# Designs tried in a protein design chat: VHH binders against A-type ATP synthase subunit C (atpC). Part 42

Target 1, 342 residues: A-type ATP synthase subunit C (atpC), of Archaeoglobus fulgidus (o29103)
Amino acid sequence: MITMIYKGNRAAWAYIVARTKVMKSRLLKPEDFRKLLNMEFDEIVRYIGETEYKKEIDELGYKFTGPRLLDHALYANLARTYRKLIEVSFGASKFLIMKYLEKWDVWNIINIIRGKMANVQPEVVDDILVPAGERDMDFWKTLLVKDIEEIVKSFEGTPYYEPLSKIGSEDMSKIEDGLYKVYYRELLKLNPSDFAMKLFLDFIKMEIDIRNVKTLLRLKAEDATPDEIMECTIPGGYELTEEELRKLAAMPIDEMIKALEGYWFWNDVQIEGKEVAAVEIEFDKVWIKTISKRASNYPLSILPVLQYIVLKKVEVDNLRVLGWGKYYGLPSEEIERQMVIL
Key: E = the ipSAE of ESMFold2; O = the ipSAE of OpenDDE; V2 = 0.75 times the mean of E and O plus 0.25 times the DockQ between their complexes.

## First folded at step 14 (VHH; framework vhh_7aqx_2)

Design B5 (from Y6 with S30K; at its last fold request DockQ between E and O 0.93; V2 from the best seeds 0.88)
Fold by OpenDDE, fold request of step 19:
Structure B5 (fold): chain B 342 residues (1-342), chain A 124 residues (1-124)
Amino acid sequence: as target 1 above (342 residues)
Amino acid sequence: QVQLQESGGGLVQAGGSLRLSCTTSGRTLKTYAFSWFRQAPGEEREFVGAITSSGGRTYYADSVKGRFTISRDNAKNTFYLQMNSLKTEDTAVYYCAAKYVYRWLTSPVEYDYWGQGTQVTVSS
């Protein structure tokens, strides 16, 4: 492994990486999740309440119970954690972290709209908002009380307006895809001016590949047409170019799967005989492993920080699946099936 | 556009049975988990049960386990909630919802599709 160090910023990167490393050490371990899978919901809440999530559990416990408490606490912690990263970062690191975390604006937009469509109470939507992007919680709260038209209008002049303007005329899934396309498009506009930026952009491009391969498999399983698939894939991937995507999209699913073996993200993924969701989880694992390896190759860079961001999200996602599953009374096997544990 | 539509609700005596249907229109959802939710007045929407598209696995809330059964007819793009031994506590608006199977155990807010709901009233 060749470690490339940017001469002028070594100390700066060392600082943020060190801070991130400490945060990473506080993440739950696979063994913790195994224990949690054998617990009842209330036990899980107690357990989580004694971890890094203690603050949120304690603060929200007076008002919330059940899965809403856990969900709200988890997302509140996630937001707090990401904001902390921003606070302790500076210069290039801060910029890149903030840019990456803008994806949570997309998350919040989507869920606000979903909440409206599902006719759920605004408070329920509030539980799952993550104010870690560009907009603050005050902004999101203003949207919670608006109708869909007003929400769309609120994004006039922004790149997100175009996808949102299609609400009512297109499936929400397409709108969601459109919003994420905007997010990634904006990121890819960044100039690879230095080594840090290059690493960041490569990370983004690889992430796009992971998303796209999942999309390909998902939509093929749904018998989507090549054109439909292309509408849902994100341009700008690391190896999955538009041309490659188009070729793959046109293949029968079995041929496509075989063709996928030639890309960086295959990493001996077993697809045959598995449910699509299980395959997606495998790609999640590949992504985590890939990030880990790259972070190791470039230890004084943005990559360890991005690795943590991804791992923290995975942790929260796992805990959410666990919480909802246990609360609903589902067997541990089904819950574990939906978790990404490495 | 994909739409879910519930049917089969109504008034029934305690101990009676109802069968709810949820029909998908627009396109066939092959890789989705279908869930039934219910919401009583003044209460939160609660999970009743679910069926996954792949493998036909079914799950039920403890409150309805042994009384309710979920099934699916792929040819009709419809899944069902057979409700037996109904109780007054089962009175609610029943909703069907669909979530892509990847991490379908999540907040109701994150479900991809929802029906409009059907009223089920169980009288004493």
Scores: ipSAE 0.912, ipTM 0.959, lowest interface PAE 0.5, mean pLDDT 94
Fold by ESMFold2, fold request of step 19:
Structure B5 (fold): chain B 342 residues (1-342), chain A 124 residues (1-124)
Amino acid sequence: as target 1 above (342 residues)
Amino acid sequence: QVQLQESGGGLVQAGGSLRLSCTTSGRTLKTYAFSWFRQAPGEEREFVGAITSSGGRTYYADSVKGRFTISRDNAKNTFYLQMNSLKTEDTAVYYCAAKYVYRWLTSPVEYDYWGQGTQVTVSS
C-alpha cells in the first residue's frame, strides 16, 4: 500500500471529540465500582443491567446465565461501542480509530487459539470475541470450528502469519508477543507527516513503553536472561529504545529499578514491597493519568478519542474481574487488588 | 512449550482423601497464579480454587471450602490439591491451569496453560 497522507483540521476534530465526550460521560465512576465491590454476583448483573450495558444484558439474558452472560454482554457492548465510534467518525479520525482498534483482531486470534489448546467449547470462546478490528464476526465464527492448522492458513499472506506459523515450535506466550509485535510494527509504519499524526504515533510509542516496562519487570521476576527479555519486548518505544532495554535487561533488579526512575512513566509510581501484579496495576494507572493529561493538553485531536477507547476497555476489564471474582467466591479485597480504580 | 501435568487421580470411596499434583515443565512459572478447575460430564468447567504466585494466598469455591486445601512447592515446581471428605459430587476431570498473576480473575478461556486433566471418581 502506498503511504497515505494524514490530514485533519480543528473542525473535524471538534466533531469527533464532542461525540466522544458524550460517550465518555456514560462511563461508570469510581464510586460505582466501590458500590459494586459490596454486591454479590447476581446483584452485580442486575446493577449492570440498569446501566449502558442494559441492551446487551436484556438481549442475552434469556440465553445465558452466570459469568458467561456477563462476559458476553460486556464484550458485545465493547464491540458495539467501538463500532459506533468508527461509524460516527470521518476522514483522518476514522482512519486512526480503525488502525488503533485493529488490536482486537489480535485479541480474537489469541483467544481462539487458547480455546483450541485448552479444548474449550467454541461457544465459550465466542463469549469474549470483540469484532471491532478489521475482520467481522462472521469471519471469527468461521475460525471457531477450524483446527489450529486451518486457522493459521487463514492468515497466510498477512503479517500475522509469521508468528502464527510458529505454533507448536515456540512457547505460546512468544506467539502472542509476536502477534502484538506485528500490530505495533504496522502502526509505526505510519508517517508522522504533521503534528496530529505525531500525537497519535507518540501515544503508540508511549503505550509500547508501558507494555515493555511491564514485560521487563515480569521477566526479571522470573529470572529470565537478557536475551530472553529482549525477545519478548516490542520495538519502537518512546523512551525505552532497544538499546535502553538491553542495558536494563542486563542489570540486577535493584540497579534496574533505580535506572527506571529516569523515564517518563516513573511519576510517583511505588513498586517497593509490591507483588508483580500490583506493579502492573500501578503502570495501568500511570498510563491512564498520562493519556488523560495529554488529551487535556490537546483537546482538538485524536487524543481524547484514544483516551475514551482506553477508559472503556478499563471499565470492561474492571467489571470482568469483579464478576469472575464474585462468581469464583473470592473476597472483595482480592478482587479490588486486580481492579484499576482512579 | 510449557506443559502442566496432573497426577494423583483415580477411584476413591466417599469420605476418603486424594491428593492431586500439578508439575510444570519447560520453564518456571514464578509469576503465575495456579488454579484447579473441574468438569463433570455435560457441565461447564467449575473453579475449585487457586493459589497466588508469591503471597501464598489461597482461595476456594464455596462447594469445597473446608474440605480442600491448595499448596505450592516452588522448589519442586509443583502445585497441590489436597481433597478430604470426598463426596460423589466431587467426581469430575480435574484440570490444573496457570494464569499470569496480573488480573488472573478471568474466564477459563484466558488461562495461559492447561494440563490435560486427571479423572477423579468418588464411589458409593
Scores: ipSAE 0.815, ipTM 0.918, lowest interface PAE 0.8, mean pLDDT 89
ESMFold2, look of step 14: ipSAE 0.797; ipTM 0.908
ESMFold2 (binder alone), look of step 14: mean pLDDT 80; pTM 0.826
OpenDDE, look of step 14: ipSAE 0.906; ipTM 0.954
ESMFold2, fold request of step 19: ipSAE 0.815, 0.794; ipTM 0.919, 0.907
ESMFold2 (binder alone), fold request of step 19: mean pLDDT 80, 79, 79; pTM 0.828, 0.821, 0.811
OpenDDE, fold request of step 19: ipSAE 0.893, 0.894; ipTM 0.955, 0.955

Design B6 (from Y5 with V101T; at its last look DockQ between E and O 0.82; V2 from the best seeds 0.82)
Fold by ESMFold2, look of step 14:
Structure B6 (fold): chain B 342 residues (1-342), chain A 124 residues (1-124)
Amino acid sequence: as target 1 above (342 residues)
Amino acid sequence: QVQLQESGGGLVQAGGSLRLSCTTSGRTLSTYAFSWFRQAPGEEREFVGAINSKGGRTYYADSVKGRFTISRDNAKNTFYLQMNSLKTEDTAVYYCAAKYTYRWLTSPVEYDYWGQGTQVTVSS
């Protein structure tokens, strides 16, 4: 019985990890990004059009040009890639992948609302939608033409309604934090009933720690009160409990930074002489390194799959920073400052 | 709530100058990069230039380099665009926008705060 279940579980994880390894082999390498930094915008688009992104560049090139072509192609490819992961997975792996990717519903909600508030044309918002979560693209396109009140009504009966109902009475940053709080709260309701689920939930809690240390640093740099900081943090961290966060939020920033040295994410973080935004990029690098290490330690698990999901997003983010930076005419030094390259 | 408000727009003759201001109300945005965008009728919003959170680095679109200067005064919560040698092609609604400095090179959709815009009209 145990042997039979064990073989099935191990074989299932071996399969999805093997499929993920093939997908991971198509990711751009650091050398590719160094070449891209030396290119002009049109050269970058042509280079990317000869990679895994060829399909989207070819299909969208007739309708779009410039950074909109790049954004639309990158996010369309991201969505197609994430849907492929769901397609080739089954059982526990499919469930966990789908649950993790529901964060993209939050991404889409936030950017649709941002576009409405900024009076940006709906077709520009469409460029960056990622239909990889619970809702399909038809749902998101329906929201593009609704006003904010009707968008909020579309989420009645879901946990996301509560933060959305505060639009107009709260600062938008608090609404966005509230949406991510709902996402993580619902995810943490999953029971760590077996080792596979425990690995997943530990990963989620560590991701929460990374998000919370970034929130702490951002709001301390803005001279927020401890109570204001605590309102913006996400409960359920791995080492950054609510009590730890409250203590840190009450400290002067130099004392807080010293106290942070005792946490799992303070491995290779370098802060001296860096702006807050640059420190956040250092935490991104630490997170990527930590994911890689844990995936190596548990190679027949969800962790290699989550690693790929994160790395693909990092690649898309890097290409977007590169494309917008080159298109706006910024120097390569500033562009590289905003990229995550390991 | 955080609000951005542009001022200083108006009608000006080609070759003239205008100075736009963008004031922040609510909480301070001292950790934010600020950008100017403009939008002519029937066109998409176009990047004009940006300044980092500390004010030491400025960036300009090619179409405005050498004619426009961006600055900020964090003590006054104000962000400026000095426009010189104005051309009729500069006619547009000008918007200020703020993005937290973490990876601020992105689509205009992702900016955290936007002003309502101020009209600049350059006549021949």
Scores: ipSAE 0.762, ipTM 0.894, lowest interface PAE 1.1, mean pLDDT 89
Fold by OpenDDE, look of step 14:
Parts: sequence; C-alpha cells; structure tokens
Structure B6 (fold): chain B 342 residues (1-342), chain A 124 residues (1-124)
Amino acid sequence: as target 1 above (342 residues)
Amino acid sequence: QVQLQESGGGLVQAGGSLRLSCTTSGRTLSTYAFSWFRQAPGEEREFVGAINSKGGRTYYADSVKGRFTISRDNAKNTFYLQMNSLKTEDTAVYYCAAKYTYRWLTSPVEYDYWGQGTQVTVSS
C-alpha cells in the first residue's frame, strides 16, 4: 500500500505543478519589496492588506495591532496556503508535500518551548505558530497553556520525545538540533523507489547541506571543537556526509573555507570580511537559485512544488523582517540586509 | 549550557544614568546578534536596541534613540546598554537576548537565548 503512494502519473504531476505555478505567480516580486522598503509601517500593513494576505489582515485586524498583527496574519496565511497545497494535491505529490511540511511541527514545538523558557505570554507564541504540519492548531493551542514537563509528556511515544526529554539538561540549541535531526532522519527513511522520490530525497539532502554549512561556519567562527560541531550537524546531507563534515570540522577555518569551495552550494560565495550572518544569506540565495534550476530541469516533478513552498516561506520571512524593522524604526538598509530578495 | 546574565539594574532618579551588562557564559556567541528588550508591568516586552555580531552596527527604538547606547566587548563576552537621561517611563525589567540567524528582526519568541532580566526603576 505504501508503494502505491509513491507512484504518481504524469497527469497528476502536471496538475499539481500547474496549480503551484499559479500560486507562485501571486508571490511578491523584488520590485515590490523595494517599494515596501520605502514605506512606513502603517503603509506596509495597508499594502499587504491588499494582496494575497488580505483575508488574514482583515480578519485579525480587530484584535491585533503592530508587528504582531503582521506576524500572525502572515503565518496564518502561510499555514492556509500550505494546507491548500495539500488539499489540491493527491497521491505521491500529496504524500511528499505533507512529509516536507512536517517541518512546521518542529517549528511549533521549538517556539512553544522558547516561549516558556523566555517567559513570554502564550498569546505572543500563538502569533507565530504555523499549523501546516501533522498536528492541527487545536493541538498546539493546548500546549500553550501547559508547562514544559507537560509539553514533553505530550510527545511521549513520538520520535520527538527523545530530544525533548533533555530539556533542562542540555542547551536549547542542541535540543532544537535534535528535533530537526529527528525530522530529517524520518524523511531519509523513505525509500528511493521511483524517480519522484529520488528527486525529493535529493532535495532534502541538499537542504541538509545548506543547514550544515551554516552550522559549520558559525561554530567554527566561534572556535567550537570538532566534536561540538558534529553534535550540531544533521546527518544525511547531499555532499556533506558525516565523514566530510568531520574532516571539515577538524580543519583550520581558512582551510575549511577553501575546502568548501568544492561543494555544490558554493557559487561565488564571498566569506572574507563578512559577518557569518551575511554569508548565511548568500547560502540561502544559492539554495533558492539551485532549487529554481532543478525545478526547471524537472518540470513535471515535485520540485516545482517544493520550490514554491520555499519561496512562499522566504516571502513571509521577508515581510516579517520588514514589519518588525519598520515598526522598530530601523533604517531600510538594515532591514534589507536581513531580507532575501531574488 | 549557554546563559545570558544581566546586571547593573537598580533605582535611579529621573535624568540619571545606568549601565547594564549582559554576560554570556557556557559558550562564546561572537556570531550572534544581540538585542535589549524591556518589559514594564502589564505591558508587552518591547524592543530597546540591537547590535550586530561584530559590533559595528547598532540600532535603537525611537523611544530611546539618542539616550541609550549599546556596545559589546567580545573579549569579555559582554554586551552593554548605557542608559542616559533616564525617564520614569523607562522603568521596566530589561532583558538581553541573542539571535542565531541573520534574521534578528523577529518576534521575541524566536530569539535563541534570554537573560533573566534586571530591574530598572526610575523615580521622579
């Protein structure tokens, strides 16, 4: 029965890709973001309220104001959009989309725990929850009012229990890494039974590489030990295998950087003189471009759909940065520095 | 474990000055952006200011611009908030926070590390 789920016919792929293409056409363009960067916060809210986010802005505007309104509306829209994508998909496409979107369960878990640790009001955490994964919003809301122990207990019997059980004994960053390790591990258990699955798994593995190279650079810059670095990386990358990561982690930073030039994600990335954060954004850009290229090479596959999912997330992230930045009164230059505009 | 610890809070008269410190322990966070937040009783936690990982860029909320200054000493793993010309409305618990990614302009919930906070009380 599981094998049937992985088989999609050509017509099915054509359908979901066509639907995704339409959705993609509704994404904001670089020129839109440039325009938004020249607006005040209230103007931005109005502008966004006239776009694909109109529904959420209108519905939440009576209860929320300021950057919380934008955050809540944007994430609500994101969730709605991803759920819609699931709804219009079927067979192999639906399965893969759902599997990929389980990442949002990890997102929600992490933010709920962060909220508790930071003693933030549950309502504020609610603003940034994205019920696009396996669990619904009702489930997540139930966790908002629980203490950490109860939250951890809620995940007994799930693969996420193990990393969560370490809360209090380990650094939160390691717990977060652990949760993502679980997520990716589960994905990598999937069998490359057909071409669609192979493309999907390669996509996942490449995403892991992007995550790992960021982790590697940051921790190395912080003088972390090779063992520490290995604890924070995700196994199962596309080119950054465990062995490769171990080798890189043991290198002096200059040698490591040089060695990184040989990997698929190195496309004229400049590291010298830059903040690690600035380098990270370059990797995100490379990632987006790479996805785009691969999607173009395999137009009747899961890749165009995954591309859209990534782009939609990038858009929401950009808008959030914009909203918070403008609300805080930060200069447009700094706001733009934190945005991925391609 | 990584911990942020604020210090330097206290009671000060309006017009006075305080210098808050945020010290990182457990691991160096030299690649992190740091932000100061404050929370008055019954109010939401609000952004005060931020400094990038290298310390070359600082940003401030409009309410504190020109009065507050953020700096960092990576050698000491310490960040500072110099507060001058304090006002009664500056009374709050002040928190330092660190963000891992380049997107530090986000909800406070998404910050990776938080201090326990230090009370600042400005009397008239």
Scores: ipSAE 0.876, ipTM 0.939, lowest interface PAE 0.5, mean pLDDT 94
ESMFold2 (binder alone), look of step 14: mean pLDDT 81; pTM 0.844

Design B7 (from Y5 with Y111F; at its last look DockQ between E and O 0.93; V2 from the best seeds 0.84)
Fold by ESMFold2, look of step 14:
Structure B7 (fold): chain B 342 residues (1-342), chain A 124 residues (1-124)
Amino acid sequence: as target 1 above (342 residues)
Amino acid sequence: QVQLQESGGGLVQAGGSLRLSCTTSGRTLSTYAFSWFRQAPGEEREFVGAINSKGGRTYYADSVKGRFTISRDNAKNTFYLQMNSLKTEDTAVYYCAAKYVYRWLTSPVEFDYWGQGTQVTVSS
């Protein structure tokens, strides 16, 4: 039971992929984002209120206003969409979808703790909770009213307890990194017993590579030591293994960038003259393109489902950047710099 | 760890000026965008303005545009808010906050570091 591996069959994959393609067809297109960038905040809310987000905008519009309305509606829709995907799946597809989405528990833990430490009202933290992982919304809402010590106790007996137990003795950034490290470590304990599991695990390892190359480039821009860099990376990458990371972290930045050109994620990436934030967005685009290519090569597998999960999050992230940017009064060009649009 | 500390708050008459400072300790946050927020009692935190990691781009809420100026001195690890033509409506606790520059347009909840705040009171 502890090492149980779910097996998918082709009929199960055909069903969930077909359902996912319908959901994917309803995603906003690049032209929608071009229109949205030219709108004021209230116009944006009206526009998305006539899309897949109608239910959430209608239900929340009488209770919330401004960017809180948008955040709450976007994350509530994300959660509902992810729960629907779990609901209509079965067998191996359901198991893998649920395992992947458990990272939203980490998201919720981090933001509840951040809110407590910043003395932000619990109601504002509630706007961005995503009950799509292992725990339900009732669990998260009970944590909103607990103190940090009680929150940590709520995770006793889970792998997340260890990083949480260090609150007060380590930097919060290291505790947050520790939570994601636990998430990925537990996923990588799954064994590739069949092709479906191998495709899933390779996807996870490639996702780790993307996170780690971003970390590497960011920390080099901060003149971090090799040891500081290694402390911030996630073990278990696809090509960017722990050994490779250690070698790269020790290189001067120009040599490191040349060495990175040989990895799967560097295909035609343009970083010359770009700020760190823009470089990270280029890697987001590379990841999306890679997911699309692999899903096309394995169309009767978990990959089209994972593709949709990623694309839906990208859409929500873009809409959040747009809403907060317009609300803060930033120019459209700065907002667009922070969006991932292909 | 990383600590942000605001200073320069106080009492000022309407039409007057104040300059707030936010000093970073523990490490340089060279890849972070810095923002000013303010909060009056019983209200939510309100965005005042921000400056990017290089200090070349600044942004302001409509309510303060033209009256407030944000600047950054990376050599001193200090981030500034110059407040001119102050109004009684500007009375609040002012907070500095920092977020890693990648996709920093987010809810205040998601900011990585916060200062303790400094009180600004604008009288009649």
Scores: ipSAE 0.741, ipTM 0.884, lowest interface PAE 1.1, mean pLDDT 89
Fold by OpenDDE, look of step 14:
Structure B7 (fold): chain B 342 residues (1-342), chain A 124 residues (1-124)
Amino acid sequence: as target 1 above (342 residues)
Amino acid sequence: QVQLQESGGGLVQAGGSLRLSCTTSGRTLSTYAFSWFRQAPGEEREFVGAINSKGGRTYYADSVKGRFTISRDNAKNTFYLQMNSLKTEDTAVYYCAAKYVYRWLTSPVEFDYWGQGTQVTVSS
């Protein structure tokens, strides 16, 4: 039964890719972001309110203001968009899209826990929830009013229970890493039974590599031990195998950087003289470009769809950075440093 | 485990000065941006200012610009909020927070670490 779920035909792929292409055409352009960087916060909200985000801005505007309005609207739109993508998909495409989007369950879990730990009002946490994964918004709202113990208990019997059960005894960052490890582990259990699945899994493995290289660089910059680094990396990467990661983690930072030049994600990335965050942005750009290229090579596949999902996320993230940056009163230069504009 | 601890809060007269400290324990967060937030009774937690991971760039909310200064001492794993020309409206619980430097301009909910807060009361 499961074998039939991830099989698709050409017509099915053509349909979802066509729909995704239309959705992609509605994404903001680099020029739009540059324009937005020169605007004040209120102007940005007005501008966004005249784009694909109009519905959410209008609907939430009666209750929310300031950065909460923008943030909530952006995530609401994101969720709506991803759900729409699921709705217009079927068969293999739908299965794979849903599996990928389960990542948002992890997102929601993490933010709910963070909210509790930070003693933030549940309503504020609600603003950034994205019900695009397996669970619906009603489920997440039920967790908002529970204490941490009750939240953890809510995940008994699920793969996420194990990392969550460590709350209080482990650093939250480790718990978060654990949750994502569960997510990726579950994905990697999928059988590469056909070409579509193979493309999907390769996509996932490449994403893991991007995450791991960022982790390596960050933790090396923090003088973490090899063991600490290995605890924070995700198994199952495309080229960064556990063995490779272990080797890299044990290297001096300069040697490690040199060694990284041999991997697929090193496309003329410049590390010297740059802040770690800037390097990560470069990896994001490489990732986006790589996805684009692969999608173009396999136009009737899941890759164009995944490309869109990633691009939409990047757009929302950019807009969030922009909104919060402007609201906090930061200069455009600093805001732009945190944006991925291609 | 990483912990942030605020200190230096208290009662001060309007026009006075106070210096808050935020000490990091557990590990050095050299790749984190540090921010100060404050929350007055019945109000939302608001951004006060931030310093980047390298300490070379600082940012301030308009309401405190020119009066408050953020600095860091890496040797002591401590960040500071120097508050000058304090006003009654500056009365709040002040929190220090840390966010990994990658896209740290986000909702406060997404910050990785928070202190317990320190009360600052400015009397007229």
Scores: ipSAE 0.873, ipTM 0.937, lowest interface PAE 0.5, mean pLDDT 93
ESMFold2 (binder alone), look of step 14: mean pLDDT 79; pTM 0.814

Design KO1 (from X4 with Y102S R103S L105S; at its last look DockQ between E and O 0.45; V2 from the best seeds 0.00; counts 0 for: pae E 2.2 > 2)
Fold by ESMFold2, look of step 14:
Structure KO1 (fold): chain B 342 residues (1-342), chain A 124 residues (1-124)
Amino acid sequence: as target 1 above (342 residues)
Amino acid sequence: QVQLQESGGGLVQAGGSLRLSCTTSGRTLSTYAFSWFRQAPGEEREFVGAISSSGGRTYYADSVKGRFTISRDNAKNTFYLQMNSLKTEDTAVYYCAAKYVSSWSTSPVEYDYWGQGTQVTVSS
């Protein structure tokens, strides 16, 4: 019965891809970002209020101002957009979209717990929740007012309970890593039973590679030991296997960077003379280019849908970097360096 | 594993100055932005100011701008809060925090590491 869910047909893929193409046409273009970089914060909010984000800006503008208005509107729009994808999908596409978007449950869990530990009001955490995964907004609002022990109990019987049960006895960073490890582990349990599943799983494994190469570079720059690096990486990469990661983690950073030239994600990236954060942005650009190429090679598949999901998130991230940077009066050049624009 | 430790808190007279330090251990956090937050009893933890990972940019809450200065010494894995012209309303527990740079947001929820806090009391 589970296998029957995975077997989609070309007509089903044609439908969701067509719907996704319409949604993708509403993404901000590079020319929109060039205009936005020349604006001050309040102008940016007004500009965004005439785009696909209008609904959220209008509904939230009377209660919120400044960066909180922007954050809340961006994350609310992200959630609404992802829920729309689920709503208009069916069969295999719906299953895969829902499975991929379950990462947003992990996002919400982490931010709710961080809010409790930092003694912030629930309303601040609500600004950044993305109810786009398995659980709905009512569930998350219930958790906002619970203490940590009650939150952990809410996940009994799920794979997420195990890392959550260690709050108080383990470093919080390890618990957060554990939640993402559970997410990816559960995805990788899906068998490549047909071509649609194979495309999905390869996408997931390549996403893991991108996440892991960033972790490797960051922790090496922080003088982390190979064991510390391996604790922070996610098993199941496309080319960065656990064995490959351990070998790379043991190298001096200059030799490691040279060795990275042999992997799929290495395309003309310029690492010499760049800070780690700038290099990570280059890998994000490579990932977006790779997704685009693979989606064009398999245009009637899950890949164009996953491409849109990624691009929408990148747009939200870019708008957050832009808005907060302008709000604090940072130079446009510095803000632009932290954006992912192709 | 990774620890942030504040020092330099204490009692100081209004109009006076105090310098807080935050030292990192376990790993260097050279790729992280660092911020100071403060919290008075019964109040939310509030942003005071931040310094970029490179140390080239600082930004401050309006309530402390012009009076407080943040700096960092990456060679010593330490960053500082110089507080001048202190007011009684500056009385709070001061926390250092570190965030991997992915946005300029200063919401406490986005900070990965926190110190235990140091009390600053401004009298008279």
Scores: ipSAE 0.598, ipTM 0.833, lowest interface PAE 2.2, mean pLDDT 88
Fold by OpenDDE, look of step 14:
Structure KO1 (fold): chain B 342 residues (1-342), chain A 124 residues (1-124)
Amino acid sequence: as target 1 above (342 residues)
Amino acid sequence: QVQLQESGGGLVQAGGSLRLSCTTSGRTLSTYAFSWFRQAPGEEREFVGAISSSGGRTYYADSVKGRFTISRDNAKNTFYLQMNSLKTEDTAVYYCAAKYVSSWSTSPVEYDYWGQGTQVTVSS
């Protein structure tokens, strides 16, 4: 059954890649972001309202204002876009796209729980929900009105119940890590039965590496113990194996940084004198570049589609950072520092 | 568990000053950016200002620029909001928040930890 799902012919891949390419062409360019950085918030909203986000801006504009409008519109568009990808995909492509997009279930769970813990209004959480995973918007809305206990209970019998059941006994960060561990663990159960699946799994493993290196740097900077670090890392990385992670985690931070230079994600990243967040952005850039290169090497595969999914998310993130920053009058330099622009 | 606790709030006359403190417990958040938010009754929670993980950078909302100053003492696991030239419009519950990056966001939904808030009331 699994083998059948991954059967794709050249024509099928050509189709979905072609569709994705068109969608990719509609993404904002670096020069667009530079222009936006010189705009006021209202101008930015107007600008975005003339792009692929027009529908959401128009539909939500009478109910929402300010940065909440932007957030809601952006995430609504993101969800719509991803659902569209699912809709136009079929066979192996649809399967893999859906599997990858299940991470948004984790996203939604985390944000709902965070909202509850921070005593944020449910409406604020609603603004950032992305129903692109397995569950639909109705499901997520039902959780918004529940307490934490009820939310946890709602996931009973699912793989996510175990990490959620630890709410109250562990830090939210660990719970979040646990949820992502579940997500990645489930993906890594997939059999590399064909070339498409192998590419997909390698993509996932590389994503895990990016997450793990960020985790490693952060926790090491916080003087976490090797065991603590290992508890927060995700097994199944591309090059950061459990053994490698353990070695790195045990090193002094300077040695660790030096050791990291040998991995695929380093690509001449400069760490010295930089804040951790800045370094993380550099890793994200390397990741995106690497994905782009790989997608170009395998143009009739799932990689161009995954590349687009990632780029679309990056665009949304950039626009959010930009919108919120401009709304509150942050310097353009600071806003740009938080953006991933290639 | 990581906890943030605000203190220093109270009643002050317009033109006066207050200093808020936010103390972290449970774990040192040396890699986190910290921000102050405030929420007036019936209003949305709004960004006030932030300080980077290293403390080397601070940024403020336009509404408080020139009046408010944020600082941090990592050794004490505390960061501060010095509020000068207070206005009646500054009346709100003030919240401290921490984000898992050295760079902050003005969006409250992106923060990992929140304090319970401290009331600041500025009278005319």
Scores: ipSAE 0.541, ipTM 0.797, lowest interface PAE 1.1, mean pLDDT 91
ESMFold2 (binder alone), look of step 14: mean pLDDT 80; pTM 0.831

